# Designs tried in a protein design chat: VHH binders against Glutamate 5-kinase (proB). Part 13

Target 1, 356 residues: Glutamate 5-kinase (proB), of Aquifex aeolicus (o67209)
Amino acid sequence: MRIVFKIGSNLLETDEGDIDLSFLSKLAEGIKKLHSFGDKVLIVSSGAVLSGAKKLGIKEKPKDLTLKQALASVGQSYLMHLYDTIFSNYGLKVGQVLLTKDVFSKEKEERFKNAKSTLEKLLELGVVPVINENDAVAVEELVFGDNDFLAVYVSFMVNADLLVIFSSAGGLKDDKDRIIPVVEDIEKVFKYVRGTGTSFGTGGMRSKLEATRLATTLNIPVIITSKEENILDLRNLKTKGTLFKPSKRKLRNALKVIATLEEPKGIIVVDRGAQEALKAGKSLLPAGVVSVQGNFKRGDVVSIQNEEGLIIGKGKVNFSSEEIEKIKGLKTSEVRKLLNTTKDEVIHRDNMVIFL
Below, E stands for the ipSAE of ESMFold2; O stands for the ipSAE of OpenDDE; V2 stands for 0.75 times the mean of E and O plus 0.25 times the DockQ between their complexes.

## First folded at step 6 (VHH)

Design n18 (from e2 with E98D; framework vhh_7sr4_2; at its last look DockQ between E and O 0.09; V2 from the best seeds 0.00; counts 0 for: pae E 17.9 > 2, grease 24.3 > 24.2, placed apart)
Fold by OpenDDE, look of step 7:
Structure n18 (fold): chain B 356 residues (1-356), chain A 119 residues (1-119)
Amino acid sequence: as target 1 above (356 residues)
Amino acid sequence: EVKLVESGGGLVQPGGSLRLSCAASGFTFSDYEMGWYRQTPGKQRDLVADIYSGGDTKYGDSVKGRFTISRDNTKNTVYLQMNSLKPEDTAVYYCAADTYVEWSGYDYWGQGTQVTVSS
């Protein structure tokens, strides 16, 4: 069994704001046991920027990209030191793998293959890969948050049997603040997510659910649970948290690739009519576009969001953000005239993944 | 053991028709996207048609309107009806099965069946 553990920013849960070493020890102990069963374990770690800030005594949230990058560098080094030290106590060896989001892009398939090969070799060697985003060199906006989607992508990359996301919430809670033990259809539980809107799927339970949705669509079961979870129970899908079962929906090969593409560069908000059309397998038309967020070019991948603020899919756009802003709400005939284009769709059905 | 076995290939005159079949075994057929690819010597393998587990279909541009892919989940078989065949359709045709296990491409491939369109 291959298991991916996602450790978010909640790793820093000590009163002093430092890394929870007790949790890391517990994790190491658990992984050692899992290894004894022949399981392979990967860790997707977060908190590099925060760890760096702590190490350097910076209390204010960094706003400058360069500062964030520098902090990530310092923090990642510190984190890996801790992982190595603690895991060594349990006879475990760790390896660092830093990935940029673009490694998952279609254009960089070779990098994907190389990364996959590296991870596979590490696993073959009995090493626990510790994966994090390469924030220090990332050109994209650094997000303070959990690498939820990175965990999903890594899970997909290594054909994980289980993705475990640790959360301070301990699981998905319903309207009565009870942990939902099993979710068969993730769409039915989004109503329990507090808050409106999404920030490109980063942060909080909403982000976790969005990532989880993608994972389940990719046929990867997901457990969201607390640090108090018994690690050995997880291999049997036993959890005190929430188990999300794989989706019954299957995607086309092309869509599968798209599902693992780079992080969206923007958001297209669609109306209810468009949402229904997309669900029915149709293309996104300009008439169904309500608003556009972000700055992106033709051919970029964007998230599709409904009016309620839920990400319902993602896809490759045929028009830039600027162009979409001009053509949103227009009929096809009007679009053709305005942009002097033969393209009718904002996103073609073959270039999108719908989670609904 | 996963197995995909193609049949139905052969020699046909231009304008003729063939029906390819691919019998699948060793996996849950209904969970897989099935497809047909074709390849000529020295060239890349190209998509001819694929079909969702749910029945949605996609075709290569060169075969649209002439070829039809279908599947019978009760028989674990995918079919390719090829009408109005052209000499340029000459190739080895491969059956493929796909899930989310692989990054790209199909998880499993048949051995292929030769289709030759010639006068």
Scores: ipSAE 0.009, ipTM 0.329, lowest interface PAE 8.8, mean pLDDT 86
Fold by ESMFold2, look of step 7:
Structure n18 (fold): chain B 356 residues (1-356), chain A 119 residues (1-119)
Amino acid sequence: as target 1 above (356 residues)
Amino acid sequence: EVKLVESGGGLVQPGGSLRLSCAASGFTFSDYEMGWYRQTPGKQRDLVADIYSGGDTKYGDSVKGRFTISRDNTKNTVYLQMNSLKPEDTAVYYCAADTYVEWSGYDYWGQGTQVTVSS
């Protein structure tokens, strides 16, 4: 079994702001036992900037990008020292891996392949990779902005069997503040986190659900739980938190690549009827297109968005942005005549991933 | 075992037509992209035509308008209809499958079928 653990900076600290050595020890003990079952474990860890600030005695939140990058360098060294020291007490070896977003680009296939090969080799050697963004050299456009998504991309890269996200919330809670033990359809639970004013990817439970939706679409089960979890139970998909079951829709590798490695070059906004058709596994037709944003060409990947601004999918377009502007709302016969084409779908179902 | 078997090659006079077939087995044919390439001795393989699982096609510049690629997912077969053949179309034609083992390029190749255009 291959398991990815995601640990945020707030979970690496006690309530008093000290590094939570007890949690690290619990994690190491659990991983040692998982290794005895033949499992392989990777960790995606945050907290480099804050750890650097603490190490250097800097109490004020850094505002300067160069200072943040320097603090990340100091903090990453400190965090890896702690992982190495604590994990060594349990006979575990760790390996640092620092990634930037461009590793997960179809345009830079060699970088993806090299990172994947390094992680695979570390696992073969019995090492626990500890992965973080390479904050010291990353600029705004090259970061995920949230390690929940980094954990999903790592899970995809290594073909993980399970992603576990540790959260202070302990799981997804319903409208009566109860932890939901199992989610079979993640679309149905987004209502419990709607209404936050934050942007996509800025943290919190909304961000974790968005990352979880991607992971389950990739057929990876996800557990969101707390520090109080029994680590061994996780290999059996038993949790005190929330288990998110993978989508029953088997996703082909080409679609996984579209969902993860292909950056959208535009947005197509669809109406409610098209949204329902897409959920049912149908292609996107011009009649369902409300608007087009961005400039893109035939074969480019775009995001599919509903009228409320929710990204509900991604896919390769059969037409350019200019062509779609001409044909939106038209019937198939009109499209074929106007564009002199054999295609009538804006995005064919075989080239489309729907997150609903 | 992935297997691609080309057929339909032969000798044709200039201006004639020929239809190539490629029977595929050992993978889920409907999931993946198929293509035809051709090679003259001493040269690199040239793209002739591709057909994506979604039905989109792409053609090499020298064959556009003369050749048509198609697929029959019920028979696990990809076809190349070649019209208005010219002597420069003489080559070994290879069927290829992209099963996404690698991000770019084709993963599997047939043994090829000879097409000769001459008087």
Scores: ipSAE 0.000, ipTM 0.128, lowest interface PAE 17.9, mean pLDDT 83
Fold by ESMFold2-Fast, scan of step 6:
Structure n18 (fold): chain B 356 residues (1-356), chain A 119 residues (1-119)
Amino acid sequence: as target 1 above (356 residues)
Amino acid sequence: EVKLVESGGGLVQPGGSLRLSCAASGFTFSDYEMGWYRQTPGKQRDLVADIYSGGDTKYGDSVKGRFTISRDNTKNTVYLQMNSLKPEDTAVYYCAADTYVEWSGYDYWGQGTQVTVSS
């Protein structure tokens, strides 16, 4: 079994503001037990900026980008020293892997292949990779947030069997503040974190649910849980937190690439009727298109957005942005004649991923 | 290495039939959209028929009802059954694979096979 553990910066901090060495020890002990069953483990860890601030005695949170990058440089070294020291007490070896967002791009496929090969070799050697964003050189637009999406991309890269996200909340809570033990349809539970906000997700749990939705769409189960979790129980998909089951629709690899590694070159906004048709597994027809944003050509990948501004999918277009503007409201025979094509759909269902 | 190899072309009389085959190698065939295109001298390539990974098919208006595209994922082969052939169907026929799995960003093409419909 391959398990990816995602640890946020706030989870590495104790109530007193120090690094939580007890949690790292508990994690190491659990990983040693998982290794005894032949399981492979990767860690996606935030906390470099926090660790650097502690090392340098800086009490106030930095707002300056250059200071954050400097603290991340100091802190990444310090944090890895802590991982190495604590894990060595359990006979575990760790290896640092720093990634930038461009590694997870189709246009940089050599970087993706090289990173994948490195992670595979580390796992073969019995090493636990500790992965973080390369914060020292990251620009604001390349930040993975609190690394929730980096954890999903890593899970995809290594074909993980389980992604575990640690959260201070301990799982997804219902209206009565009770942990929801199992989620089969993630769309039904977004209401528990959207209650008073806009259509755009913000905040820790919303970010975790958006990342979880991508992971389950990629057929990877996700557990969101607390530091009090029994690490060994996770191998059996048992948790004190919330288990999110993978999508029942198994995606072929080409669609997983569209979902993760294809940077969309434009946006197609669809109406409510089209959104429901897409969720039912149908293709996107010209009549369902409300508007087109960006400049793209036939064969490019675009985002599919509803009228509320939510991205609901991605797909490979049969027509350019200019062509879609021309075929809006046209009959099928006129579309074929005007565009000299056998295709009537803007996006065919086999070349589309809908986030469930 | 990705390779598409067409076969089954030739000379046939009007009203006759031909079956084109395209053998694919070097990629996960079942994940790809496959198609047949044709080109006459001095004109651009026209899409004849498509078959999506899930089995849905699309045809050009000029061949609808006469041609049938199919695939066999166990043999990594796509077929084009051509019936009631007309002189206007004379062209070089190309097999194509729509690729995103291999990160290349380019469609793969076969070498082409000549179909000539004449007395």
Scores: ipSAE 0.100, ipTM 0.604, lowest interface PAE 6.4, mean pLDDT 84
ESMFold2 (binder alone), look of step 7: mean pLDDT 79; pTM 0.785

Design n2 (framework vhh_7d4b_2)
Fold by ESMFold2-Fast, scan of step 6:
Structure n2 (fold): chain B 356 residues (1-356), chain A 120 residues (1-120)
Amino acid sequence: as target 1 above (356 residues)
Amino acid sequence: QVQLVESGGGVVQPGRSLRLSCAASGFTFSDYEMGWYRQAPGKQRELVASISYSGGDTNYADSVKGRFTISRDNSKNTMYLQMNSLKPEDTAVYYCAAETYVEWSGYDYWGQGTQVTVSS
C-alpha cells in the first residue's frame, strides 16, 4: 500500500523549540518496517522556516516576507540533512521534492505529470520522498497554507491508499474531550470544532478536517493521530486517533480532476432543496439555482455554494453564466425553449463532485 | 503587493445594520482562512468572526452570535460581515485579517481598519 504522512511544523518541534529528533527516529523505524511488507511511503513535511530560524538563532516568528523566504532556504537544507541522517540509520534513502501550487493546475498539466513521474521513479528506487512547499520562491498567490491540502494533492497524485496527518490533539475529540475512533460522515463532526471558542489563526483541526473532507471525497481514507502512534498498525487502518472512512461513492478520475486540478471560474448558489438533491446524487437543475457569480462559458468548472455561503461541490456547466441568469428558477420545458437546447441540467451528475 | 482593504464602516443608530467588505489582492484568497477583528478604545483587539478556506466553517464571538454573519466570495476575492441589530458596544475599528493556520506556515496579513460607530 502507499501511505502519505503529513507532518506540520508544530509536530516537528519539542516543547523546548528544538527539532523532535526522537519522533523522526520513531517514524524512520516504522517506515523501515512498512518497507519490509512492500509498502511505499511519502512524507509531506512543513518546518523549513522553523528549522532555518533554529539554525540561525532567531527566536521570533518573522513577519517580513523576504526574511521568511530566506529562513525557508536555510531551513530546508537543514531539515533535509536531519531526515537524511536519521533515516540512513535505518537503511532508508530520502529525496527532496519542492512543489508550488501551480503544479496542481489543469492549465499546467505537464507540470503535474512531471512531478508525478518524479515521485513514481523515487518510489520505484526505494526512496522515501520528503515533499514540501517551495517557500524560498513561492509568491503569496502560490502558497499552500499549512500543507494539509498539499498532502491531499500529493495523495491524489500518487494514488495513495492512506493519508496520515499528525496532530498534537491526537485525533478529533467530541464534546466530552474523548477521541472519536471512526468517522463515517465528516459533515456530522464539523460541529465539534465550531464550538471551540473564538481563537483565530490556530485553525489546525479545522484546516485538517477541510483537507480530510477533500481526501475522503477522493476515496482516500485519512487518519489523524499523535506522535505516540504505532506506525505499523496504520497499514491495517488501526489507530489511537481518528479514522475517517473514504466516501461510499467511488469517483472516476475525471471527477477527481474536477475536484483538484480545475480552478473554478465562478459560483452557482443553490437552495436547500437543490443541496439535498445534489447530496442524493442528482444533477443540478435550473429550478434549484438561486444566483450566479462570475463570468464563465459552457464547459467551465464552477463552485457550488449553499445559501449560507458554504462551498458544497464543484462541477462542469452546460450553460454560460449569462444563460443560467435567464433560466434560473425555470422548468425544463421553459429552458429548452429559451436556449434552443436539448440539455436541461445546469450541471450533469457525471460532471459534478459533491464534498462529503 | 499584498493588500486587504476594508469598506462599509460608518455612523449608525442602535438597532440598525451595516455591511462590511474586505477586498483582498496579491495572494490566492481561497487558500487562506479569513476573519474579522475589532478594537474598541482602551480595549484589546478581539476576534469577531472567522471563515474557513471554502466557507464551510464559520465561528463567531459570543457577543455577536445571532446578529452578525460572515461570508466570502472566492471568485471576487472578497469577505463580508453583515452586522444586524447593532449596539453601542459594537463601536470599534474593524479589521480584516488573513492568518497563518500553523505557527510557521503561510503569512499573516491585516487591513488598515474601518471605523464603525453606533450612537444614539
Scores: ipSAE 0.000, ipTM 0.111, lowest interface PAE 21.3, mean pLDDT 82

Design n23 (framework vhh_7sr4_2)
Fold by ESMFold2-Fast, scan of step 6:
Structure n23 (fold): chain B 356 residues (1-356), chain A 120 residues (1-120)
Amino acid sequence: as target 1 above (356 residues)
Amino acid sequence: EVKLVESGGGLVQPGGSLRLSCAASGFTFSDYEMGWYRQTPGKQRDLVADIYSGGDTKYGDSVKGRFTISRDNTKNTVYLQMNSLKPEDTAVYYCAAETYIGEWSGYDYWGQGTQVTVSS
């Protein structure tokens, strides 16, 4: 099986502010055992800025972007040296892969193919890739909540069987501070984060849940757990933390591409009735369309938004924005006559991903 | 012109075996992930098995240990060996050629489908 481990900056640091070499050793030992079963492992690691600050004796976290980029440059080298040294004690070889956001865009598909080919070759050679954002040139480093979303995109790229996210919380906790062992419907547990007063952009548990929702939509199970986890147990989806089960809706690759790599060219706003129909696996019909935003052609990918402004899905349209504006709210028979077409749906269910 | 031509479907008794083949043409076969999917009326297509360009495989939970997917890049063909067949395996089986990105990523290539019926 293929497992992606996501390690945030806070998990690389002890409470005393030192790099957690004991955790890296434990991880290496576990990965060696996974390799003995024929499993493949990738690591998505933050920590370049932290490692650079440590190496240069800088005590305060940098707020200046240029200083962050400089620290990331120094720290990436130092961090990889630590991975290499520790992992070599267990006979493991590591390889550095630095990715920018443009790798995960359909418009730059050659870069995605090149990155995928590189990762596949590293796995074939028995190497553990250690992946990070290319911080030295990144302007919006925090967009992925300390690389939570990068870990999902990498998991998609390599067809991962499991994504493991390490967290100081050790899993998702309920309102009585108890770890929730299994989550089957992620929408029902977002309240635990919102109820504690976490806000947009905090990069903590909310970011991890948003990334987890995308991963489970892509049929990838996610485990959020602590450094105390038994790495080998993860192979059997057993955890001391929280297991998020993958969506029961099986997605083919074209739908996974729509969910991840396609940048929407417009927005279709749907009513409550349409939202419930889409959630139940139905196609989007003209009668359910409230409004259209943007300019797009037949075959383009658009976002599907509810009346409260929440993005609930994405899909490939059968009609242009101009055509949808003419047919919205109409019955199927009127649409066929008006557009001289046999297509009934604005978006067919086979060309649509729903995040609810 | 992209073509996926399936063969090997049919009627079989519970506990029996079938081997499906899918011959591909019109693209660089070795660059594509190949898969088998199945569909029963009124349901979405379910993953049966995928084989990646690098040779690694993935199986649906209901078929693990019973089905084996393989590919022959010299013949541009993907196979599905189905053993210990059960009545619930009755479905139309589709060969698919998939790529994550590229000119064809918005157009998954599917074969015509082949019916597999496990008789009782």
Scores: ipSAE 0.000, ipTM 0.264, lowest interface PAE 16.3, mean pLDDT 81

Design n3 (framework vhh_7aqx_2)
Fold by ESMFold2-Fast, scan of step 6:
Structure n3 (fold): chain B 356 residues (1-356), chain A 120 residues (1-120)
Amino acid sequence: as target 1 above (356 residues)
Amino acid sequence: QVQLQESGGGLVQAGGSLRLSCTTSGFTFSDYEFSWFRQAPGEEREFVGAISYSGGDTDYADSVKGRFTISRDNAKNTFYLQMNSLKTEDTAVYYCAAETYVEWSGYDYWGQGTQVTVSS
């Protein structure tokens, strides 16, 4: 099996602010055991800026992009040296892979294939790839911004069997502060994050849950757990934290590409009735369209948003933005007449992925 | 140069509606999570609502659920707070904020604030 471990900056740090060498050693020991069963492991590691700040004695969070990039350069070197040194004690070899957002783009298909080939070769050689965003050379249009999503994109690229996200929270907690052991329907647990009086954007759990939703939509199970986890139990999808089961709807690869590699060219806002139909696996009809944002042509991929502003899906449109503006709210016969076409769906169900 | 600028504030009657905009520049809009906060005179800053990265979710403070809606327009590098059924208790300076999860979590950029006054 192939397992991707996502390690955040806070998990690499002890309460005293030092790098958690004990955790890295435990992880290395666990990976060595996984390798003995024929499993393959990749690590998506944050921590470059943090590691650089510590190495240079900078105690305050950097305020500007240039300083963050400089710290990432220093810290990425330092962090990789720590991975190499600790993992070598267990007979493991690591390889650094720095990726930019454009690698995960349909337009840059050759870059995606090259990165995938590199990761596949490293795994064949028995190497553990340690992957991070290429912060040092990131231009704004290529910045990822969130390594939880990088971990999902990497999991998709290598066809991972499991994504494990380490969190100081140890899993998803309910309203009584108890870890939820299994989540079969991720839609139902968004209310727990909201209902607990959470401050959205301040806790890493919201980001982890959003990334988990994408991963489970791609049919990849996700475990969110603590440093106390038994690494070998993960082989059997057993955890002290929370197991998020993959979506029961198996997605064909073309839809996984729409969910991941296709950047939306615009937004279609749908009403409640359309949202319910889409969740039931139906196509998007003009009558369900409330508004259109952006400029796009037939065949482009767009985001589907509900009236509350929640993005609920993505799909390839049969009509341009101008055409949809003309046909929104109309019945099928009127659409065919007005646009002189046999197509009556704004987005066909076979060209659409729904996240809810 | 990174900038966040609020607009759309002003005076409105209770029960009325107001739409705030936050225009941004100097970064890749689609990679950021956006939030609205407010601060009434003599009180601490309060979270109002947030919208995640593309493909994500929205969240709201209990005091505004069902009345306020946050949205984003990636083509215009702008995000919004639609405020309906306004109450006098909604009177505050409203701030927009942007956050990334590159290394540290937290709000990296803040606007200067816009005054919203709801009269009875």
Scores: ipSAE 0.000, ipTM 0.136, lowest interface PAE 19.2, mean pLDDT 81

Design n4 (framework vhh_7mjh_2)
Fold by ESMFold2-Fast, scan of step 6:
Structure n4 (fold): chain B 356 residues (1-356), chain A 119 residues (1-119)
Amino acid sequence: as target 1 above (356 residues)
Amino acid sequence: EVQLVESGGGLVQPGGSLRLSCAASGFTFSDYEMSWVRQAPGKGLEWIGRIYSGGDTSYNPSLKSLVTISRDNSKNTLYLQMNSLRAEDTATYYCAAETYVEWSGYDYWGQGTTVTVSS
């Protein structure tokens, strides 16, 4: 099996503020055992900025993008040296792979193919790829938010059997602060996320759940667990943390592309009736549209949002934003008359991915 | 046009072994990850396992001790070896080409081959 491990920067640090070498050693030992069963492992690791700050003796959190990029450059080399040294003690070979968000874009298909081929070749050579965002050349200030989504994109790219996300919380906790052992319906557990959402990802449990929802939609199971986990148990989907089961709906490859590689150009907000219809596998009709945000054309991919502000899906629209603004709330017969068209769905079910 | 044709199914006794084949045409077989999936009568699809372009395999943990997936890129053929067959292994078996380098396409599925485990 192929397992992707996601390690956030906070998990690489001890309570004393040093890099957690004990955790890296435990991980290496576990991976060595997984390799003995013929399993393949990839690591998506944050920690470059943290490692750079420690190497340069900087105690202040970087205030601007340029300083963050500079620290990441210094820290990435130091972090990879630690991975290489520790993993070598267990006979493991590591290889650095730095990716930017444009690798996961439909418009940059050749970059995706090149990155995939590189990862496939590294795995064939018995190497453990250690993947991070290429912070030195990142075009946006915050692209992957502690790499939770990068781990999902990598898992999709290599067709992973399991994504493991390490968290200081040790799993998803319910309202009585108990770890939920198994989640079959991720929509029902978003209520347990504490704190306010922001338009910028800072990591945390909400980011992990949103990334987990995407992964399970792509038919990849996810485990969120602590550094105390028994790595070998993970190959049997056994965990001290939370197992998120993959969606029972097998997603077609074209829809996985919409879910991952197509950047939404706008947002369509739907009512409760439309949300339930979409969950049941129906198309989005104009009557179910509450509002439209952004400027997009026929054939563009948009995000679908419920009235509570949660993004619940993505799909390719049959109408422009201007056309949807005119037909929202109308019955199908009224739409056909107004737009002189045979299409009555805003988004057809075959061109839609629902993250429920 | 992409075509996947499964063969090797049939009636087999409990405890027996069976080898299924999937002949692929219409695409560069060696570039694709290939999977086996089965569907028992009246039940949903169950993923059996995958073989990556480089030959590495990944299996459903519930089935890993009972099956082996292999491929022959020179013959454009995918194989599923099944041992210690039980009545509950009775199903239609499909091969599928998925998560491949051609993103504009759909997952490609064969028409299936039926395996019946009965005495």
Scores: ipSAE 0.000, ipTM 0.439, lowest interface PAE 10.8, mean pLDDT 83

Design n5 (framework vhh_8emy_2)
Fold by ESMFold2-Fast, scan of step 6:
Structure n5 (fold): chain B 356 residues (1-356), chain A 120 residues (1-120)
Amino acid sequence: as target 1 above (356 residues)
Amino acid sequence: QVQLQESGGGLVQPGSSLRLSCAASGFTFSDYEMHWVRQAPGKGPEWVSSISYSGGDTNYATSVKGRFSISRDNPSKTLYLQMNSLRPEDSAVYYCAAETYVEWSGYDYRGQGTQVTVSS
C-alpha cells in the first residue's frame, strides 16, 4: 500500500506557537509500523516559513513576499533537520524533494517523469520522501498555496492508494459540529464549508475539500483527520475523522491528464441546465454557455464554472474563446449554420472531466 | 509485448486515396488516445490527426482537415486513417502512436511506420 500524508503549517504548531515535535514523533512511530507491513509512505509537508521564523526568533507573521521566501529557505533546512533527527530515532531515513507547479504540466512532461522516477527510487531504497513546494524560488503563477493540491498531484504521480490530510478540525463537520464519518458524494457536503473569515488558499476546509474532490475524481480515497489519529488504522481505511470514498466512475488516462496536468487557459460559465446535463454525462453545447473568460484556442483545456462560481469540471474545447463568444446561447442548428461546421459541442464528453 | 504495426502505404498519383491501418497489441487499446504522425525526409515529425479513446472526438492538422478521416475499432484494436485528395506534400512515413497520460514522453508507443509517396 502507498500512503501520502499531507501536513499543514497549522498542524506543525503547538498551542505555544512552537513546532510540534510530539506530533512528528508520533507520525514517525506510525510510519515505522506501516513499513513493517510493507507499506510505503510519502509526506507532503508545509511549515517552511513557520520553521524559519522560529529559527530566527521572528514572532510576527511576515507580510513581505521576499521575507517569506527568505524564511522558507531557512525554515526548509531547519524543518528537514527535525524530520531527519526525529525519524532517525525510529530507524527511518528521509529524503528532501522540492517541487514547483510546472513539474505537473503536460508541456513539461520530462520534469514530471524525472520527479516520478526520483520518488520511485527513494521508495525502493526504503526512504520516506518529504516533499514541499520550492518556496525560495517559486514565482506566484507556480505556487501551490497550502500544499493540499500538491499532495493530490504527488498522490497521482506515485499511484497512491490513500491520501491522508491532517487538519485541526479533525474531519469534516456537519451543522451540529459532528464529524461526518463517511462521504460518498463530495458535492453534497460542500454546503458544510463555513466561509466566514477564511481567506481562499489559507489551508481552510474549502481548500481541503476542493483538493479531496480532485483526488476522489482520480479514484484515490482521502481521509481528513486529526493529530490524535491511530496511524495503523489508516491502512484499513478506518479513521477517527472523515473518509471520502473514491469516485465510482473510473477515469480513462486522457481524462486524468485533463483533470491534473492540463493548466486551464480560460473559464466557460454554464447555466443550471447545462450543469445537470454535464453531471448526467452529456457534452457541453453552446446553448448552455453563459459567458467566456480568458483567451484560448481550439484544443486548449478550460475550466467549467457554474453561475455560483464553483468550478465543476475541465475540458478540451472544440472552439476558440472568440468563436464561443459568438455562438454562446445558440441552438445546435444555428451554430452549424454560423460556423459552417459539423462540430456542435463546445466540449465533447470524451474530452471532459466533471467533478460533480 | 507492446506493438503497433502500420500498413496501407504505397505509391499513388495526386488526387488518389489511401487507407492506412494500425494494428495494436500488448496494451489496453481502448484506454488510449491514438494519433497519426508523419515525417517527410529531412523534416521533423508533424502531427496529423488524433482520436479519443471512445472514437467520439477527432482532431486534424489544418493541412489535412477535410481530406483525411481518422477512425478506430476498439474490439479489433485497429486505428485507421482514410486519406483522400492526396497531394505531393502528403508524401511521408506515417506512424501510428499511442500516449499514456501518466508517463508521457511524447508518445509512449510508436510503430515502425508505413511509407506514402504521392508522385506523378
Scores: ipSAE 0.000, ipTM 0.374, lowest interface PAE 12.1, mean pLDDT 82

